VH-VL binders against Uncharacterized protein B0228.1. Designs and how they scored, part 12

Target 1, 207 residues: Uncharacterized protein B0228.1, of Caenorhabditis elegans (q09220)
Amino acid sequence: AVVTPSIENHKMENASVTISKVPISHRPRGFTAGSDSKKLAVQRFKLLISDFLSDAQLSKSIDVAAVGMHKGKSMDDILDDVYTRLRRTLSTKQISELAKAQKGLVEDLDEKSAKLVKARVKRMIVYSFDPAAEQIHKYATRPSMAFALIAETINERFVGSVKDLIRDVLTPKEYDIFRKHYHPHIFKLDNIGNNTEAVRTTTHETF
Below, E stands for the ipSAE of ESMFold2; O stands for the ipSAE of ESMFold2 at other seeds; V2 stands for 0.75 times the mean of E and O plus 0.25 times the DockQ between their complexes.

## First folded at step 4 (VH-VL; framework fv_utomilumab)

Design a1 (from u10a with heavy chain E31S, light chain K52E; at its last look DockQ between E and O 0.68; V2 from the best seeds 0.76)
Fold by ESMFold2, look of step 5:
Structure a1 (fold): chain C 207 residues (1-207), chain A 120 residues (1-120), chain B 108 residues (1-108)
Amino acid sequence: as target 1 above (207 residues)
Amino acid sequence: EVQLVQSGAEVKKPGESLRISCKGSGYSFTSYWISWVRQMPGKGLEWMGKIYPSDSYTNYSPSFQGQVTISADKSISTAYLQWSSLKASDTAMYYCAHTEYDFLTGYDYWGQGTLVTVSS
Amino acid sequence: SYELTQPPSVSVSPGQTASITCSGDKLGDEYAHWYQQKPGQSPVLVIYQDSERPSGIPERFSGSNSGNTATLTISGTQAMDEADYYCQAWDSSLEYVVFGGGTKLTVL
């Protein structure tokens, strides 16, 4: 049976990633007909993180991220590289929706608090993904191996832990306001597959 | 200063074996894909396959799987394309080209080409 | 696992704009690259990552990729632009390199 997860202080850096510590070049990998690690990464991103971006925008963003990870760039730099290219492809509708979310965040908080909230959210994303990026740099002997490792990283447990850290780094008021303007269209904040709570699984209960 | 220098033109008969080469210089040879591209007389570019010299991983176009062998010798920064038994239909220009990230970057350096003529 | 389809030929007059298309089922999900090949020469990269120009490529060359169609555009076409043009992309399912069939650009 699955036990109820414990909520503690921030998880250890390495415990929050699903990437194997064994070098990828030392594990045999078979090819399965119809397997596509990049397509899987796109699908998982849309399911767990955001369906705001098109498949094309996501696929190309993942290409940029994979290169940055393979080269050993920090997640901060990788996110900057991705955004620099991605912003050129955003539709007028997407730009308007982002502007509306930001305006709502500023209206419900002050300008300084809104800036701080977004900075803290970004810090948790960087903190959570930076170890995976480091392992991809160390262990992906071929560039395209990065796609499988990215897809493995974007799983329910890992993404759920990132979302939990975001909730924990904000006050309840800050979180509620951020969620009001960004969830679910721009950024998904609820965990998937939990009919009661984002962090709980089914366990035996005493009535 | 990146260069891909291919071996010289070949005139062969059907049934003969052949190995042509592509020597890379001015870059980290093992960190770049090398692709082989066929161009039959008057026709377009056809991707044949590629090798990642760091681990010798090869990937072939279905049209060329089992028809040629792609290999590399890291110690001399050289990639190879070889046939065990040439056919007249193998008459073509053969290019090597390299790219660092095949899903993102283009093939920015090409060899000069190796003309292979197979006739009686 | 997908093909890239280009028109076999395109003709323009000097000074006019040439537009060469490249269509593929999943092309919009991949970066497209374009190569120019003149007779007796190796291909030369003229556009990469959909719309970027390598150093030394004139500003009249531009590119786009949307709706599963990549387009190479040459503004103010010159006689020296007469060549064969190939699009190229990546197939993520099989990790193949994919070339289009090529387009002969004729400058009348």
Scores: ipSAE 0.826, ipTM 0.914, lowest interface PAE 0.8, mean pLDDT 86
Fold by ESMFold2-Fast, scan of step 4:
Structure a1 (fold): chain C 207 residues (1-207), chain A 120 residues (1-120), chain B 108 residues (1-108)
Amino acid sequence: as target 1 above (207 residues)
Amino acid sequence: EVQLVQSGAEVKKPGESLRISCKGSGYSFTSYWISWVRQMPGKGLEWMGKIYPSDSYTNYSPSFQGQVTISADKSISTAYLQWSSLKASDTAMYYCAHTEYDFLTGYDYWGQGTLVTVSS
Amino acid sequence: SYELTQPPSVSVSPGQTASITCSGDKLGDEYAHWYQQKPGQSPVLVIYQDSERPSGIPERFSGSNSGNTATLTISGTQAMDEADYYCQAWDSSLEYVVFGGGTKLTVL
């Protein structure tokens, strides 16, 4: 059981401070601090897309993403630009899996596609714990925005609340870390329809 | 509902340049692929190439690479197919076709076709 | 080098089942789509993604894709089904769309 914080204490800007204060011992495994190497950028982007893409494919995709980032595009627009580029190098089966992951409803996907969607959601959550993740923080300066994007990617009507989705894709240990450090904004996002103004405010402040 | 409206029939001489058009309506023009397909008199369908209007990314069939140029103008939701120098062998019906994913969904809407006749 | 091969013509009597094949080396990895074209008209998508039927297409149209051969099946064939039929697939190695040569369906 958890208690939702009072509305007066739900300030989006404070969520960025919370992320930066995540203890090193509780940070996601496999992430490295830093921002300059192309390999690091590829690893970060892989966490947002799909693990069945090669590093070479992702390196080309990072160049497209970098242009979009410099132009101030949304993460969704950047991912669409990347998918357009990737169509040149992917087999029809790989593209079908990506298309299902991006557009499909969780309940209507086959088991393989559902696993890809869940992996994407898990990576977005895990990636948001990296305080050096400049890519995501540039377009979502607050954790609540990153989680809103996850909710927009996954049909909440079929998976349940964002809180239930997070429990579904994280291990008990990962969920404990997430709950401890991000709970105020997570419970706020459980009712995204009722918190539309908060999402709009975060978007306006970020872009 | 998606509609593709193509420009009218053309009669040209060998060596002349030509640009024909395909105007999309009823959908987000920049979010979908437009392909060009040739059909010579009494023959089958030949895929020429496609464009994604959002970034003007183009892909051509090897048979048409260097023979035609595909472009799009986002401001008027129109795709173009252009020849710098027409040949008699370019006489054909030319279709534009709409798809979100040609490898997955096929071509769900087609233009009415533009007849191009090239003769001396 | 990859091509989609269709028989040039198929003839059936009204009410019989017509089968039109499409063969290509990549069809095991790629979806087949099927188009109907009547004289003087634009092509119409009748089957996509091997076996899916678009809204408005009669139930007598069905499709399959096994091994390197996709098949369009028309059950209870009617005179109005007389047309040219084209298969289409993607060549992921060359990044282009391939059409079959077409099959003229004649309903006797």
Scores: ipSAE 0.000, ipTM 0.439, lowest interface PAE 17.8, mean pLDDT 66
Fold by ESMFold2 at other seeds, look of step 6:
Structure a1 (fold): chain C 207 residues (1-207), chain A 120 residues (1-120), chain B 108 residues (1-108)
Amino acid sequence: as target 1 above (207 residues)
Amino acid sequence: EVQLVQSGAEVKKPGESLRISCKGSGYSFTSYWISWVRQMPGKGLEWMGKIYPSDSYTNYSPSFQGQVTISADKSISTAYLQWSSLKASDTAMYYCAHTEYDFLTGYDYWGQGTLVTVSS
Amino acid sequence: SYELTQPPSVSVSPGQTASITCSGDKLGDEYAHWYQQKPGQSPVLVIYQDSERPSGIPERFSGSNSGNTATLTISGTQAMDEADYYCQAWDSSLEYVVFGGGTKLTVL
């Protein structure tokens, strides 16, 4: 098992064990002319975000992300670029929903714990998307190939793995509180359809 | 300074061949799309097609597919627009323009234009 | 075929606000760009990514994109703003560059 130390907090010398990376289903194979790969990429991201973002907001966010991935920017920088533009387009209702979720998280945990929970969720998202971003930078010889690579990589299995990792990186109490305030209207955190609801976890912070 | 410098005006007869050029400088030529845009006398801008010089990928407007050839020579940072047999209806101003990301960035630099006149 | 529709002409008095629209199917899903073209000159980018101004473009130029309509707005319009204006966007289905038909702005 590998531990990641936290220099910023001496209480956090016992970093969590590294969770295995999210698998990518297969390597990209050629692109089909006339396919709307961007629309497919939008649909893929809706599996995680649900309807919190409009189609326009998500479509433009994916444009920014695709550029960052093609340029080889870190996933952290890509997320910052996306959010910087996206925040200017948020409606009053969307802003209110985000504020309510943050307030509830702080009330049920505390400011420090809420910050740590959100940081761990962000780190798992970054960790999950890094292999896809690396592959896009490596293989997208033209900018718009990024959309096809995004659509191929960010499939239902990938999104399910991201959701599983978010659950695994948090304690059960932390996850229940995060889910209470963010699911389903901000994040779509449930993996399985109506008739199959099993959650299979093999590792926790047991070391 | 970023520049796109086009070849000079042309006066041709129907049936003649022609290749006009667009030389880019002051930027990474192979990392930017080059589009060709037609403007017929008194009319608007018409996108003809584009090339990504890094891998020579071309994409043409349906109105121009099979009527022109777009190419590039990255060793001299130059894109080309070529006709094998000109028609009088090809009389127009032709611009080249570049953009880094065609789905995100605008065409921030344009050539000065090449006037092509085709008359019998 | 994907099209961007602009009014053929717009007229304003000096000092007034000019508004030029550009409409297209799902244009709100794409970034819109605007170009100014004066007689005998190459087009000049005046607004990109819906609402951003390139260096050297006066603050009286602004833009928006909402729904299926992008709008170029020129406040305090001056005689030097008289030109043709074109919107431009991307067609994700065929990866085409799409220009609007153009709008002639006259300042009377």
Scores: ipSAE 0.784, ipTM 0.899, lowest interface PAE 0.8, mean pLDDT 85
ESMFold2 (binder alone), look of step 5: mean pLDDT 91; pTM 0.934
ESMFold2 at other seeds, look of step 5: ipSAE 0.779; ipTM 0.894
ESMFold2, look of step 6: ipSAE 0.787; ipTM 0.903
ESMFold2 (binder alone), look of step 6: mean pLDDT 91; pTM 0.935

Design a11 (from u10a with light chain E95Y)
Fold by ESMFold2-Fast, scan of step 4:
Structure a11 (fold): chain C 207 residues (1-207), chain A 120 residues (1-120), chain B 108 residues (1-108)
Amino acid sequence: as target 1 above (207 residues)
Amino acid sequence: EVQLVQSGAEVKKPGESLRISCKGSGYSFTEYWISWVRQMPGKGLEWMGKIYPSDSYTNYSPSFQGQVTISADKSISTAYLQWSSLKASDTAMYYCAHTEYDFLTGYDYWGQGTLVTVSS
Amino acid sequence: SYELTQPPSVSVSPGQTASITCSGDKLGDEYAHWYQQKPGQSPVLVIYQDSKRPSGIPERFSGSNSGNTATLTISGTQAMDEADYYCQAWDSSLYYVVFGGGTKLTVL
């Protein structure tokens, strides 16, 4: 049997997340469950990473940010973690652009963090919708956060093949359930660029 | 090679029960959706519903909800379509079809079809 | 209920381009897939995700989808292309698959 999503998770169906060739800075806000600080971190992260990053770098950055949000890190800590990771893969010019708004870098981010986040997010989806795993979900992270993180990851990535991205994160059943109850519009991929008005947020704060 | 093999033609009277089958081979049966599609004589294709065999999760078209039951037995890689009480309007060719994500990938493999004739 | 509308028939001369349309409310917001069905045979997927061809499908088959209309285009149409063609899409409001009514392609 399939368990109907809780009232809390139902809020996700009102959020629109788009995967398209539209630059990250011009995409609509992703849905983020949790505190205002996490919403600000996501907005500032999108402004900082821009569309000049490769899909692989962007995906990795989102994974690191998701770990930080999941662990309740501050915005500054999350940005430091992301920037430290990117510093290992970016050119001198790209580093200089990011450094203009980022200070206080930390070192030696463990790549296992991204793998753990993806594994945890997948498990939280299974726990949310699998009756056999239902009683164990209380030992997992909040289901609504799992869906928010997946929606955000999908929204911020463009990996050429959405099928490959989905296979890495969700089984066909999990994706069908996610699609049915959360963000049906995001799954018309690569052709949605003009369907949603771009939202931009700027900040004057220094980090 | 992915193959879907369906059960043979059936001739039934109104009010009788029936179960037809679709056996998958050449792939991991539990990792893909099986859909059932009706085609009435001389008419087009109608999607009835689908099942994910790993845990028998089902989705039905609104017009077929409550009219049929879709099930699967993963131990023998077989999906089923069942009627509790047939009516003459159930006379049709019934196809099973394979997909990973029906809204993304479409149906890449189809069974040969099972002709069901319901007449008095 | 959500409905996809196709012309019941399309006729072309051999070597000409056939165009088969599929119309639905906001269909361009969903992926369209296309199937070929010859008499007495099961359907065969010829186009998926609006415009992609499965392995083994000739390059003369192409597709597009925008606004309310998806189109299957067959260039250099051959007698072997005579068949019924069906579009398929997703009803995003009810989360189920819908097929168009089908188009009979005749090569005269």
Scores: ipSAE 0.034, ipTM 0.571, lowest interface PAE 6.5, mean pLDDT 67

Design a14 (from u10a with light chain L94S E95L)
Fold by ESMFold2-Fast, scan of step 4:
Structure a14 (fold): chain C 207 residues (1-207), chain A 120 residues (1-120), chain B 108 residues (1-108)
Amino acid sequence: as target 1 above (207 residues)
Amino acid sequence: EVQLVQSGAEVKKPGESLRISCKGSGYSFTEYWISWVRQMPGKGLEWMGKIYPSDSYTNYSPSFQGQVTISADKSISTAYLQWSSLKASDTAMYYCAHTEYDFLTGYDYWGQGTLVTVSS
Amino acid sequence: SYELTQPPSVSVSPGQTASITCSGDKLGDEYAHWYQQKPGQSPVLVIYQDSKRPSGIPERFSGSNSGNTATLTISGTQAMDEADYYCQAWDSSSLYVVFGGGTKLTVL
């Protein structure tokens, strides 16, 4: 999934105007000035979001995040605000396209790793877009949590150093606040999708 | 490279106030956490709390909440640990420690420690 | 209060393998980090993120973390390894940093 230069230009101009007023310590790196991540997983998620969202939807999402940060909201609250707005404006076609894109990200993994990641992707899709799903986790009722789980699934495929990926998206303070709401469901990314001892134990995650 | 230099040993009486310091160098001071860790004589390590110097955001261990104040002055790359009224039970070695993401990396650099002795 | 439990002491002869355990409820769901502290010195990080070594730490140091128990293993133990060892993790119920009580490793 490729994002055209015109879409990136609109996003960057809007982000620069809005986010320049937010203290650096409160800026999610993934929302600052529309900059591209140098990390493949973060960049792919950014491109995926841009590919099916309109410029207006992306611009509104950045504005909502910037306002929340300016007001000193936690990362969880900021992401909740952003995803709630996106959820309300997404069409059935956009939801379907997001689901297809997530499936495409895992098709080149080895059989064992692919099965683990596909199970996680399926649960995230179910939790995010199908409220009738029988296994809705309490955290999946929070829009920000569903959004974070989608981002985690995409990032996991390319994690060689989770610290480097996080650094591209969150400051140390923002990560600490984020972790308080997403632990233990999405951390320990280095062990998920790998043929390691952790994957074979009850410490591996399916939600 | 990264270095944390702490203030010298202190000898105090109960009821006195005290502030000890930890000066960071060799890195961007505002972009990393500084934690304070207590070690009572002959005992183990106890995490007290941490500060993010960019905006002085703090988190305290429940055991130390309200007993100490952690602060930082980013203009001189220095973090502080402060008591309003010392007790004999505050006698300990105090370390400052550096980390980017403490959940992921632990504490990669430590100060040399400040010995605080409180006796009447 | 969430606690990480370590044996207070472990004794080993030079060249033998030392094993130091750290136990806590669902500790395998957290990352465990390990520190070495010699008398009169600051702690030194020897293992982070369960099993990774910082630059400069000898390959004879290794770690694992599964279920309720994290383990620091020192193969071919040397006299210079005599020290106190502390595990550290996040309290999964409160998300605060917690240290184990420490283990004194004696080599002789």
Scores: ipSAE 0.235, ipTM 0.740, lowest interface PAE 3.6, mean pLDDT 68

Design a16 (from u10a with light chain L94S E95D Y96H V97Y; at its last look DockQ between E and O 0.74; V2 from the best seeds 0.65)
Fold by ESMFold2, look of step 5:
Structure a16 (fold): chain C 207 residues (1-207), chain A 120 residues (1-120), chain B 108 residues (1-108)
Amino acid sequence: as target 1 above (207 residues)
Amino acid sequence: EVQLVQSGAEVKKPGESLRISCKGSGYSFTEYWISWVRQMPGKGLEWMGKIYPSDSYTNYSPSFQGQVTISADKSISTAYLQWSSLKASDTAMYYCAHTEYDFLTGYDYWGQGTLVTVSS
Amino acid sequence: SYELTQPPSVSVSPGQTASITCSGDKLGDEYAHWYQQKPGQSPVLVIYQDSKRPSGIPERFSGSNSGNTATLTISGTQAMDEADYYCQAWDSSSDHYVFGGGTKLTVL
């Protein structure tokens, strides 16, 4: 029996799940005194994406990403650059936790399926963030302008849409297994938006 | 070969104006930050401010804000440091230095320095 | 204003390990760079991005940056290492470059 390659099936499935309808654009913003866009980007990353990394690790990773985006590198290359530098700073505990998550994913799926699940997750991240990286390259005339654009890109709605795409590109079984081993310590998979009413209520009471 | 070549030593009196220069070669002048660094006799290095020649964005140390002007002429790959009215306390060595990314890279090339002497 | 604090001087015997510290609030969140300056010379970058050596810098130079403190380490110190050493970092809140006050290394 002749079966279509898994890459063709993956690509067809990918094409049906996109965030092209979500507005992903930023106008140029300069770095200004009294505004720390890099610290804001770190804070938003920890809130919405992951608090697995320390502030120092995140701050320096965002530096590497900002350079790559300003230079017009692909998101794939940017993520590789970030990981190459970051891995040298990981603690023994962090390394052990990553290894445990990977081992659990492989045990519950198998090595080939685990690789494919992680590849699909990465693909959704790359696809979602490529337009923002292109805007940063086009409009950030100075390197430090990238921080403001990065911080504005990392918001509840956009990150939530990326998380929804990740859920949609995996089968329910694959998603549950990936979530079991990575969420929430390594990668936050639940949307903050599920708690929007609670946050809105608190803000309302404090005004 | 990357080079930063500064203008020659200056001997001035208080109240005089002065502009010193830093000419870059061997790299893409508009894609690198140029910083000016003061070193008073027997003292340490003090960052004065920087310019991004591509769009002329400047940022100054609070210690130098309003005391000097940093500018660049990208058509001749040259940055400038300028005083409208020199003081005796401006007597120092002045360096220019460049870096590609302000949040990531260090000053990998420095000019030879310009000695400014201000005396009555 | 953001400041980077260095000891004014450090003394070591030849062959010993010298450590020069640079302290600043949350300095570990930024990349630290180190410069060597000898009398009458422009500064020379000896460590960048916390721990990397530029081409031509001896292997005995190393660096680290964690928490509030960056450290330049010179193993097997030699008389030629006598110089002033400055740390430097970028301050994201002000968009300033900041130098430490400098440390005079003496090799006795």
Scores: ipSAE 0.616, ipTM 0.831, lowest interface PAE 2.0, mean pLDDT 85
Fold by ESMFold2-Fast, scan of step 4:
Structure a16 (fold): chain C 207 residues (1-207), chain A 120 residues (1-120), chain B 108 residues (1-108)
Amino acid sequence: as target 1 above (207 residues)
Amino acid sequence: EVQLVQSGAEVKKPGESLRISCKGSGYSFTEYWISWVRQMPGKGLEWMGKIYPSDSYTNYSPSFQGQVTISADKSISTAYLQWSSLKASDTAMYYCAHTEYDFLTGYDYWGQGTLVTVSS
Amino acid sequence: SYELTQPPSVSVSPGQTASITCSGDKLGDEYAHWYQQKPGQSPVLVIYQDSKRPSGIPERFSGSNSGNTATLTISGTQAMDEADYYCQAWDSSSDHYVFGGGTKLTVL
């Protein structure tokens, strides 16, 4: 059986992000350590990792990719299968909400929404099958790592420097491993929607 | 205050081995990256690789993988760059540089450089 | 392999604004850092994380990074700013840092 434990375990372990570990000076203005602030951080982490996709939708997408990989399909064919199945489960409201995330209304809102979904799913699938992704799981047991991800990608909305925020939750080596193997294409939220190609592997086991 | 002090200039012959050093002070040596950067005479900067001294985790540029060895001795807060067999093309100024989160912080402190001259 | 392209030289008169560009495929997806190097000296970090200044660097130095191009801007350029300038960014495809070829800034 093909198993993709790294991505699911990473999401589960980071679902309980601890806002109290983030220095007050590095929290968004008005952000407190209370339950409401914690819930907001968890919601933002889920959105960042899977955009507007539910954990169940993302998990199903990974399962479809795993089946295609086991059957020896090319990465492009696998992604097409995933997008086709995922598109069938997206509601008009979800598509509309994703389109609103773009600043400035332009033509082809549906096409832009589809590109964002494809980019996110592609990155998560590639990392799940990348042998190096196992190192990410090794560091995914820290409850504040989810908040570090959010802080880095929404740095303009935090007080103080992103560096000081990251220092509180990740060592330089942990950050390096996380950045190189998980985060290379999503580290800046102002770049959401960019079609940065995911790193591809050419081993017999990964595509 | 963070300081990186490098070993003195070296004049070597092709085929000889060499190890140059970079001693860190004024910070927790094991908790920051040390990178090595080459600058050939009259040319630009080239990133060679980096080491995290706490566990000697290394990352090399593909151009330098297998050509040099980066290591560190945390007991004396010193990082090393080593050649098993020098070539004339290794003639260059070598810098060590300090960073905490290189993706975010860049290289905030640099050593004074070690000039390595390899000639017959 | 991933490469960063800089103009080899830029000349400005004292008090004028200097603009040094650094171009690479999707460079705006990575953070760009900028270094100043004067003859016989080690490089000095002047801009990190696209647009942030280290302590001690004058406010005349600013940076931006979007699309394929990062730009270092020096307003009110002074004689002491004469140096070689290098951009730096991470190449995610081969997991290493790349420097631009460098730009010699002449103030005359």
Scores: ipSAE 0.354, ipTM 0.807, lowest interface PAE 2.2, mean pLDDT 69
Fold by ESMFold2 at other seeds, look of step 5:
Structure a16 (fold): chain C 207 residues (1-207), chain A 120 residues (1-120), chain B 108 residues (1-108)
Amino acid sequence: as target 1 above (207 residues)
Amino acid sequence: EVQLVQSGAEVKKPGESLRISCKGSGYSFTEYWISWVRQMPGKGLEWMGKIYPSDSYTNYSPSFQGQVTISADKSISTAYLQWSSLKASDTAMYYCAHTEYDFLTGYDYWGQGTLVTVSS
Amino acid sequence: SYELTQPPSVSVSPGQTASITCSGDKLGDEYAHWYQQKPGQSPVLVIYQDSKRPSGIPERFSGSNSGNTATLTISGTQAMDEADYYCQAWDSSSDHYVFGGGTKLTVL
């Protein structure tokens, strides 16, 4: 999932950013017998965002995120908590793939530019997901209610808007280089061009 | 510091009602799940069900759904396990245990157990 | 229905390493927890979140969880480790907790 540098980009902090309204319920759906919102969240993450992590790694990362959201942590802190636990479980192959991506980014951009690119990407992710985290904190009376809202947040429209923001905060050259080294193996940066029926069908079947 | 104190042993006849209790102290009662666990004589641990006292959400093992009622009184930090009509097969040790996050943490503390004996 | 399977017994000599398994479908997708229970006592948490030790649990207790199997390992086993051991996990599909059937550890 997310391996990003510290936020140091003053330009992004002052830039005008427009994000699409996410169709998220203000009253989170609770976990109910016969449904599995956590499994749905894992499936949607792998479909729309990244299949770099194993099911076990992602399932446990979502557990950590759900706790952080319920406690009212910022998205920055939640991502740090997830990474702190996740890094101890990465395979040698996964570590090598991340290292190769970072090395390629630095070689094609230089060290300073690579840091700025990663900081801007992280900033857009944080900006986009902070409202969902706030919603979970406000309405989830139980930590497990977070899974339904997480699954609903990870939809084609919202994830597509985050990907568009990432493209918009980078120059075309920066984006092409970032994409070259991270897409699709670490991050899926293209929007799904197919009908959303697979996502809708999966959601319908599990609820 | 953290304690779960259960009500005392009970000797009952089939058909009688019973409510046993689990009083929590030393922690924020409404922020922790309370589960009830049955252990029949010489047998293993069986999860019966749980309650989240903050919103009274309950979930039961299929083996115990409709057989018992789990409830809580937040004002006195107490969870309850209740039978409307006991059976001889309800003879067992009953534990309460708590956990902060049902999908993440284990049961940190357990009550001392309540022995329920039902004989005709 | 989701079930966790443990061997009914494990025997070791003092000083040897004991290994107790807990098997369940995709158990590695959830955190596994382990409890020790001595006769006449309430269970005590000895490993949580697959591999973490609560305060007061000796370092000779360790755990792992991947695929279908979680494992509790006791290195340098001592006579006082003789007890019943239970694994536990949360089942996300039912929102139930599940205990394994238990393993009696005997220290000869």
Scores: ipSAE 0.614, ipTM 0.825, lowest interface PAE 1.9, mean pLDDT 85
ESMFold2 (binder alone), look of step 5: mean pLDDT 91; pTM 0.938

